# VHH binders against Protein FAM237B (FAM237B), part 4

Target 1, 88 residues: Protein FAM237B (FAM237B), of Homo sapiens (Human) (a0a1b0gvd1)
Amino acid sequence: DFEFQKGVLASISPGITKDIDLQCWKACSLTLIDLKELKIEHNVDAFWNFMLFLQKSQRPGHYNVFLNIAQDFWDMYVDCLLSRSHGM

## First folded at step 14 (VHH)

Design q3 (from j6 with E102T K106T)
Fold by OpenDDE, look of step 15:
Structure q3 (fold): chain B 88 residues (1-88), chain A 121 residues (1-121)
Amino acid sequence: as target 1 above (88 residues)
Amino acid sequence: AVQLQASGGGFVQPGGSLRLSCAASGFTFDDYWMGWFRQAPGKEREFVSYISYSGGSTYYEDSVKGRFTISRDNSKNTVYLQMNSLRAEDTATYYCAADRMTWSGTYTDYWGQGTQVTVSS
């Protein structure tokens, strides 16, 4: 559910209202599971469910982790879009 | 029994540096994220920094970014916090924590005893 996932990320990037590039979105989500050493299922839904968990957690620091990962996702996603648009 | 023993706190002047250490035992160290938290008098305990299992990812609260560095040595079951350019507002009791952060619902955390950091001229 991309609308749900966009909703999770909307708190840090209001510009995500545009159409999602499915390939970039999936690739970035999966990549971050590994890069951030997240012990979750290796699929897109698990990643965003985990992101929601961090966002809603009352544990100090979890929101900071959420923001960090969300920012990295956005940066990676934008880079992916640019690379694809330029044939790179 | 789980133990998190913090050390390295003390008195420093503004602009000074301290290095905190936290020695862990009683659990599988590399299965946990390690973190530092702090609590100033009359304030709530706040997040300072996290480091992932192997140290591949680090996280910081905004007020300490660029000044504090978290690291870990899994061979020594120890997590560190290098604190540079210390400010008066960094004065607090610092706590080491172990955090097993999983979405699956197997969340576990351990807390150590605090070490006092006082930054004052």
Scores: ipSAE 0.759, ipTM 0.905, lowest interface PAE 0.6, mean pLDDT 93
Fold by ESMFold2, look of step 15:
Structure q3 (fold): chain B 88 residues (1-88), chain A 121 residues (1-121)
Amino acid sequence: as target 1 above (88 residues)
Amino acid sequence: AVQLQASGGGFVQPGGSLRLSCAASGFTFDDYWMGWFRQAPGKEREFVSYISYSGGSTYYEDSVKGRFTISRDNSKNTVYLQMNSLRAEDTATYYCAADRMTWSGTYTDYWGQGTQVTVSS
């Protein structure tokens, strides 16, 4: 669920509770599945379940991967917002 | 049987370089992220680097960024760690690991035997 998804990202960007653009959220989530070569179903729910897996994992290095992907998501999301603001 | 054979460790002076290799067998190499980890005496094993299935993304612990480079050659079932600008605090036993990087299905990890890296004058 979207509330769950926002919660995962809030661990890195506490201010993300503002007005969320769902199209950008979906597009960035799906794009990261491809860019990071994740072997998961190609949908938004699967991406954020994977993010929770990394965040809660006790395995060495998983939290470092989580932080990297979350930061990339945020950067892409902001860029997406800017692009939509300059569209039609 | 699954094997991860780490090699390339040894003695090196500060500022020097080493290249570690880890040859894999007994599993489908392309289906795993490969990683390097290290452990110094009296310390917990720590993450050094990860590389995704085809090498499309790489990850590093902050203390090694800019000095270490992970790479892989899937045609040789081998992962590498190029270590430059070595420091005394890099002295450790280095381990390679294979990680499916997924929570769905049967989760399995493989660990190699370590190779010793000693950085001293």
Scores: ipSAE 0.581, ipTM 0.807, lowest interface PAE 1.4, mean pLDDT 86

Design q6 (from j6 with T58K)
Fold by OpenDDE, look of step 15:
Structure q6 (fold): chain B 88 residues (1-88), chain A 121 residues (1-121)
Amino acid sequence: as target 1 above (88 residues)
Amino acid sequence: AVQLQASGGGFVQPGGSLRLSCAASGFTFDDYWMGWFRQAPGKEREFVSYISYSGGSKYYEDSVKGRFTISRDNSKNTVYLQMNSLRAEDTATYYCAADRMEWSGKYTDYWGQGTQVTVSS
């Protein structure tokens, strides 16, 4: 559910209201599971459910982790878009 | 029994440096994210830094970014916090913590004894 996923990221990136590139979105989500060493199922839904968990968690530091991962996702996603648009 | 023993605190002048260590025992160290927290007098305990299982990912509270560096040595079951460019507002008791960062409503509550860091001219 992309609307749900966009909702999670919308808190830090208002630009997410635009249409998303499905391929880049999925690729970045999966990549970050590995890069961030997340112990979750290796699928897009699990990633964003985990992101929501961090975002709503009351444990100190979890929101900081959320922000960090969210920022990295956005940076990676933008880079993916640019690479695809330029044929790189 | 789970133990987290922090050390390395002390008294330093502003601009100085300290290196905190936290030796862990009683649990599988590399199955946990390790973190540092701090509590200043009259304030709530606050997040400082997290490091993932193998050290591949690091997270910092905004006020310490660029100044503090978290690291870990899984062969020694130890997590470190290098603190540079210390400021008076960094004065606090620093605590080491373990966290699996699991996707659940359950939080780990493994905390070590605090080590005092005092930054003052």
Scores: ipSAE 0.790, ipTM 0.912, lowest interface PAE 0.6, mean pLDDT 93
Fold by ESMFold2, look of step 15:
Structure q6 (fold): chain B 88 residues (1-88), chain A 121 residues (1-121)
Amino acid sequence: as target 1 above (88 residues)
Amino acid sequence: AVQLQASGGGFVQPGGSLRLSCAASGFTFDDYWMGWFRQAPGKEREFVSYISYSGGSKYYEDSVKGRFTISRDNSKNTVYLQMNSLRAEDTATYYCAADRMEWSGKYTDYWGQGTQVTVSS
């Protein structure tokens, strides 16, 4: 659920929800599954369900991991958008 | 039985270094993220660092970033914390922990016994 996915990230970057590039969104989500060694299904919904799990978890350290992955996602996503702007 | 035993603590002057080790047994080490946490007297236990299953990703509390380095050796079932540029604020009992990083309950899977780190002039 794309609206759910945006909601998770918007909790730490409120301006992010406008004019989402779906290609960049999908690519960055899938790439982070591999880069962060997440043991989840390799699909976008699974990534964001894991992010919600970390965000809402009361287990120590999970919120810190959530913030780190969310920041990396944002940085990668912005770089993806910039690359697509120069691809013309 | 599950055991997590942290060691390598001691007394050190500000600016000094220590290397902590945590030896694990009784579970499949490779299936867990390993973490370091610390607790000063009268304070709540706080997050210091996490490392993913094979060490592909590492996470640090902001105040230790750049000074502490987490690593693991899965062939020895051991996680490490290299602590450099130690400060008085780092004084605490340090604990290692194991967490599968999946939704399965509200509590961390395993906690170890701690090792004392004291940073004093």
Scores: ipSAE 0.661, ipTM 0.852, lowest interface PAE 1.1, mean pLDDT 87

## First folded at step 15 (VHH; from q6 with G56S S57N)

Design r6
Fold by OpenDDE, look of step 16:
Structure r6 (fold): chain B 88 residues (1-88), chain A 121 residues (1-121)
Amino acid sequence: as target 1 above (88 residues)
Amino acid sequence: AVQLQASGGGFVQPGGSLRLSCAASGFTFDDYWMGWFRQAPGKEREFVSYISYSGSNKYYEDSVKGRFTISRDNSKNTVYLQMNSLRAEDTATYYCAADRMEWSGKYTDYWGQGTQVTVSS
């Protein structure tokens, strides 16, 4: 559910209401599971459920981790869009 | 029994450095994120830093970025916090924590005893 996922990311990127590139979105989500060493199921829904968990967690530090991963996701996603636009 | 034993605290002047260590036992160390937290008198315990299982990912509270460095040695079951350019506002009791989160929904955390850090001229 992209609407759910966009909702999670909207806290750091209000402009996420734009159309989502499905390929880039999925690729970046899965890549970050590995890069961030997330011990979750290796699928897009699991990633964003985990992100939601961090975002809403009451444990100090989890929100900081959320912000870090969310920023990396956004940067990676934008780079993916640009790369595709340039035929790379 | 789970143990997290922190050490390395002390008195330093502003601009000084300290290196905290936390020795862990009683659990599978490399299955946990390790973290440092701190609590100043009259304040709530606050996040300082996290480090991922292998050490590949590190997270910091904004006020300590560029000054503090977290690291771990899984062969020694130890997590470290190098604190440089210390400020008076860094004065607090520092706590080591282990944090394990599973996709199943299981969540486990352990806390150690604190070590006092006092930054004062």
Scores: ipSAE 0.763, ipTM 0.902, lowest interface PAE 0.6, mean pLDDT 93
Fold by ESMFold2, look of step 15:
Structure r6 (fold): chain B 88 residues (1-88), chain A 121 residues (1-121)
Amino acid sequence: as target 1 above (88 residues)
Amino acid sequence: AVQLQASGGGFVQPGGSLRLSCAASGFTFDDYWMGWFRQAPGKEREFVSYISYSGSNKYYEDSVKGRFTISRDNSKNTVYLQMNSLRAEDTATYYCAADRMEWSGKYTDYWGQGTQVTVSS
């Protein structure tokens, strides 16, 4: 659910999800399923379950992939916020 | 039977280049992420690079970024690692692996036989 979703991303930047924009959050989550070619259900919960899987995995390299996708999510999310607020 | 065979290793001087190949058979190559890993004597095996199903997403361990490039050719069931600006610390046995990268918790890990890379004056 949404609280664990925020928890996953907050693990790399505490406080990152205090006042989130739900439209941007959903849009970025779903877009990354496509961009990263993830073989999961096309919904927000599935994306963040996959992110948690990577974060907690013991297989070498999964944490590196987690950090990369999390950074891409944050960058896209910030861009989405700027688009909705018209900048400044 | 599943086969993953890494090749292209050898002896090279610091600053040199090598290109590793890993030929795969016995599974649907396009359904797997492919990775490179390495193990130096007396050290634990470490992650080097991953590449997604189509090759559109690539990931690198920090110490190899800008020096190594992973690629794949799905028509040849082969993954590659171009290694440039090699250093003595890159000396290791290099292994390729296949990872289904599925969340469901059911997956099969395939590991190949390694190829030796030795960087020395």
Scores: ipSAE 0.694, ipTM 0.871, lowest interface PAE 1.0, mean pLDDT 87

## First folded at step 16 (VHH)

Design t3 (from r6 with K106T)
Fold by ESMFold2, look of step 17:
Structure t3 (fold): chain B 88 residues (1-88), chain A 121 residues (1-121)
Amino acid sequence: as target 1 above (88 residues)
Amino acid sequence: AVQLQASGGGFVQPGGSLRLSCAASGFTFDDYWMGWFRQAPGKEREFVSYISYSGSNKYYEDSVKGRFTISRDNSKNTVYLQMNSLRAEDTATYYCAADRMEWSGTYTDYWGQGTQVTVSS
């Protein structure tokens, strides 16, 4: 669920709920499954379910991992947006 | 039986270095993230570092970032923690742990015996 996905990232980067580039969103989500070696189904919903798991986990260190991956997602997403706008 | 044994602790002066090792057996090492945690007297056990299955992703608590380096050798079923620029606040018992990093898993799947690190003048 896309609203759920935006909610997870909004906890780190408020104000992204509008003007979402869905192609960049999907591409960055799927890429991070591979880069971070996540043992989950290769789809966008699975990625954000895993992110919520890390965000809400009480296990030591999971929140640190969540923040790291969320920052990487944001950096990749912004780069994706810039690439698309520059290529107009 | 599952075994996780941390070693390499000791007494060092501030600014010194130590290298911790944790040898694992009794489970499929490659299926687990490996972590280092520490507990000082009177404190709760705290996160120090994680390393992903292959070793390609590494995570650190802010206070150790830039001073500690986690690594793993899957051919030896061993995880390491290189500790540089040690400070008195790093004094603790250090534990290694194995974590499947999965939604349905329990709290950190396996814990090892600790090794003592003491940093004092």
Scores: ipSAE 0.663, ipTM 0.852, lowest interface PAE 1.1, mean pLDDT 87
Fold by OpenDDE, look of step 17:
Parts: sequence; structure tokens; C-alpha cells
Structure t3 (fold): chain B 88 residues (1-88), chain A 121 residues (1-121)
Amino acid sequence: as target 1 above (88 residues)
Amino acid sequence: AVQLQASGGGFVQPGGSLRLSCAASGFTFDDYWMGWFRQAPGKEREFVSYISYSGSNKYYEDSVKGRFTISRDNSKNTVYLQMNSLRAEDTATYYCAADRMEWSGTYTDYWGQGTQVTVSS
């Protein structure tokens, strides 16, 4: 559910619902599973379920991890958009 | 039995440095994220830092960024916390923790005994 995924990031980026590139979104989600060494199923839904878990967790430190991963996702996603717009 | 033994605490003046160590046993060390937490008197235990399985990813509380560095040696089952530019507000009992940080139906975390860090002039 793409709308669910956008909802997870909406708290840190209210404009996330506008003109999402699905290919970049998926690619970045999957890449971060590996880069962040997340022990989850290797699919987009699993990534965002895990992100939601971190966001809502009451465990100290989980929200810090959430923010870090979310920021890296944004940076990676924006880079992907720029690359695609340049025909790369 | 799971054990997390922290050491390296002590008394330092503001601006000083300490290096904490936490030796782990009784579980597969490289299957867990390792973390440092601290608790000052009358306050809740707070997050200080996490380090991922291989050490490739590190996370910090904002107040310690640029001053503290977490690291680990999986061959020694040990996690470290280098604390530089210490401040009075860093005074606390520091705790080592192990966390799988995985998406599953259950979560497992382990805590060690604390080591006291006192920063005072």
C-alpha cells in the first residue's frame, strides 16, 4: 500500500504525497534494507512496516534510528529523481 | 547466561575524556546491535548510541553527536564508547545493551550493569 508508506514519512515531510516516483521509491526502500543492515524481509512493504515500528516504538533510541533512516531515504530518493530527470 | 559487563567509568573534569567498554558473553554478539544508555539521578534512562551488527551504521543522541563515538570489535565481543569533551550534564550511570533491531513478532534485549561517569570540576 503506497499510501500507507507515504503516511509514514508524512510526519517528517508533509509534501511527500506529491508526485512520487514509484520506481525511485521502491529502489531506495530496498537499498536501505541492505545499507542499514535491517533484518527484515527484502521487500518494500517490510521496510516501511519496520519504519513505522521504529517511529511508534517507545524504546529509547528507536526514533533516532527512524529519523536517521528517513533522512537517508529522502537524500537517496531525491538523488534518484535527479538522475532520472537527466536520463540516467 | 547472558552477561554485559561495562567498565571504564570514573571521575573527570569538564572537557576530559573517558572510554567505556562492554564485554558481552552468553549470546551471539554479531547478531545484535549494541547500544549505550545512561541514567542520571532522578531522570529516566535515555538513549546515547547504537551501533549495527558490523559497525557500518552508528546512531547518536543529539546531545552527544560530535563528542561521543561508538565502536565494536566482534572478535572480542566488545562494544566501546569513546567520550570526549565531557560535560557536567553527561554525569550518569552508563549501561550497555544488546538489541537485535529486527522486525519480528518478539523483541529481545539484554542489559548490563552500569558504570558510573561523573563529570565535575
Scores: ipSAE 0.759, ipTM 0.901, lowest interface PAE 0.6, mean pLDDT 92

Design t4 (from r6 with Y107F)
Fold by OpenDDE, look of step 17:
Structure t4 (fold): chain B 88 residues (1-88), chain A 121 residues (1-121)
Amino acid sequence: as target 1 above (88 residues)
Amino acid sequence: AVQLQASGGGFVQPGGSLRLSCAASGFTFDDYWMGWFRQAPGKEREFVSYISYSGSNKYYEDSVKGRFTISRDNSKNTVYLQMNSLRAEDTATYYCAADRMEWSGKFTDYWGQGTQVTVSS
């Protein structure tokens, strides 16, 4: 559910409700599973379910991790958009 | 049995340094994120730092960024917290924790006993 995924990130980036490049979105989600060493199923839904878990967790530190990963996702996603726009 | 033994706490003056260690046993160390938490008198336990399985990813509370460094040695089943430029507000009992989210989505954690850090002039 892509709308669900946008909802998770919308808390830190309200502009995410605009048009999304699905290819960049998926690629970045999957890449971060590896880069952040997340022991989850290697698919986009699992990544965002994990992100939601961190976001809503009452355990101290989980929200800090959520913010960190979310920021890296956004940076990576923007870079992906720029690369695609330049034909790269 | 799972054990997390923290050490390295003590008394220091503001601006001083301490290095905490936490020796782990009773579980597969490199299958867990390791973390440091602290609790000051009359306050809730708060997050200080996390480090991922291999040490490639580190996370910090804003108030300790640039001053504290978390690291781990998986060959020794030990996690460390280098604390520099200590402040009075860093005074707390520091706790070591091990966190794991399994493939099934199950979250597990272990806690050790605390070590006291007191920063005072």
Scores: ipSAE 0.755, ipTM 0.902, lowest interface PAE 0.6, mean pLDDT 93
Fold by ESMFold2, look of step 17:
Structure t4 (fold): chain B 88 residues (1-88), chain A 121 residues (1-121)
Amino acid sequence: as target 1 above (88 residues)
Amino acid sequence: AVQLQASGGGFVQPGGSLRLSCAASGFTFDDYWMGWFRQAPGKEREFVSYISYSGSNKYYEDSVKGRFTISRDNSKNTVYLQMNSLRAEDTATYYCAADRMEWSGKFTDYWGQGTQVTVSS
């Protein structure tokens, strides 16, 4: 359910409706589960469900965490795209 | 019983430093993110900082970045907030909190009693 995942990020980057590299998307999602020590299932859907939880939470601080992880995801994703295009 | 005991508040001049501590008991400390929050008179409680389970990931409100550092010692069940370059607008009651950081199980959040920080000339 890739459209759901794109929707979570769209609140930060409205231009994300362009073609998505699924390999980079999956790799970055799974890597962040490990790097951020998230206590969730190790799969892409679980990562984005957790991101949605943070985004919509009313608890102070959760939105700050969401923004920081989302920025890290975007930075990693862009680096992944660049490495695949420049490594061809 | 669950206990979160915050300490280290006090009076300090602008530009000064304080270190807050929050000692925890009655729960598995390592299973919780720890956070600091503050509330000034006449204002809503605001987020200051979070730290992940192991301490590997740290998050800060923009106004305190570069001045405040959160840390934790899981062997002592304690979270800290080092506050440097303090300003008058940092004056508030500071609270520590434990957060399981799960989208289910919200019932396990714990809050400590506050410690007063006053920054004045």
Scores: ipSAE 0.695, ipTM 0.870, lowest interface PAE 1.0, mean pLDDT 87

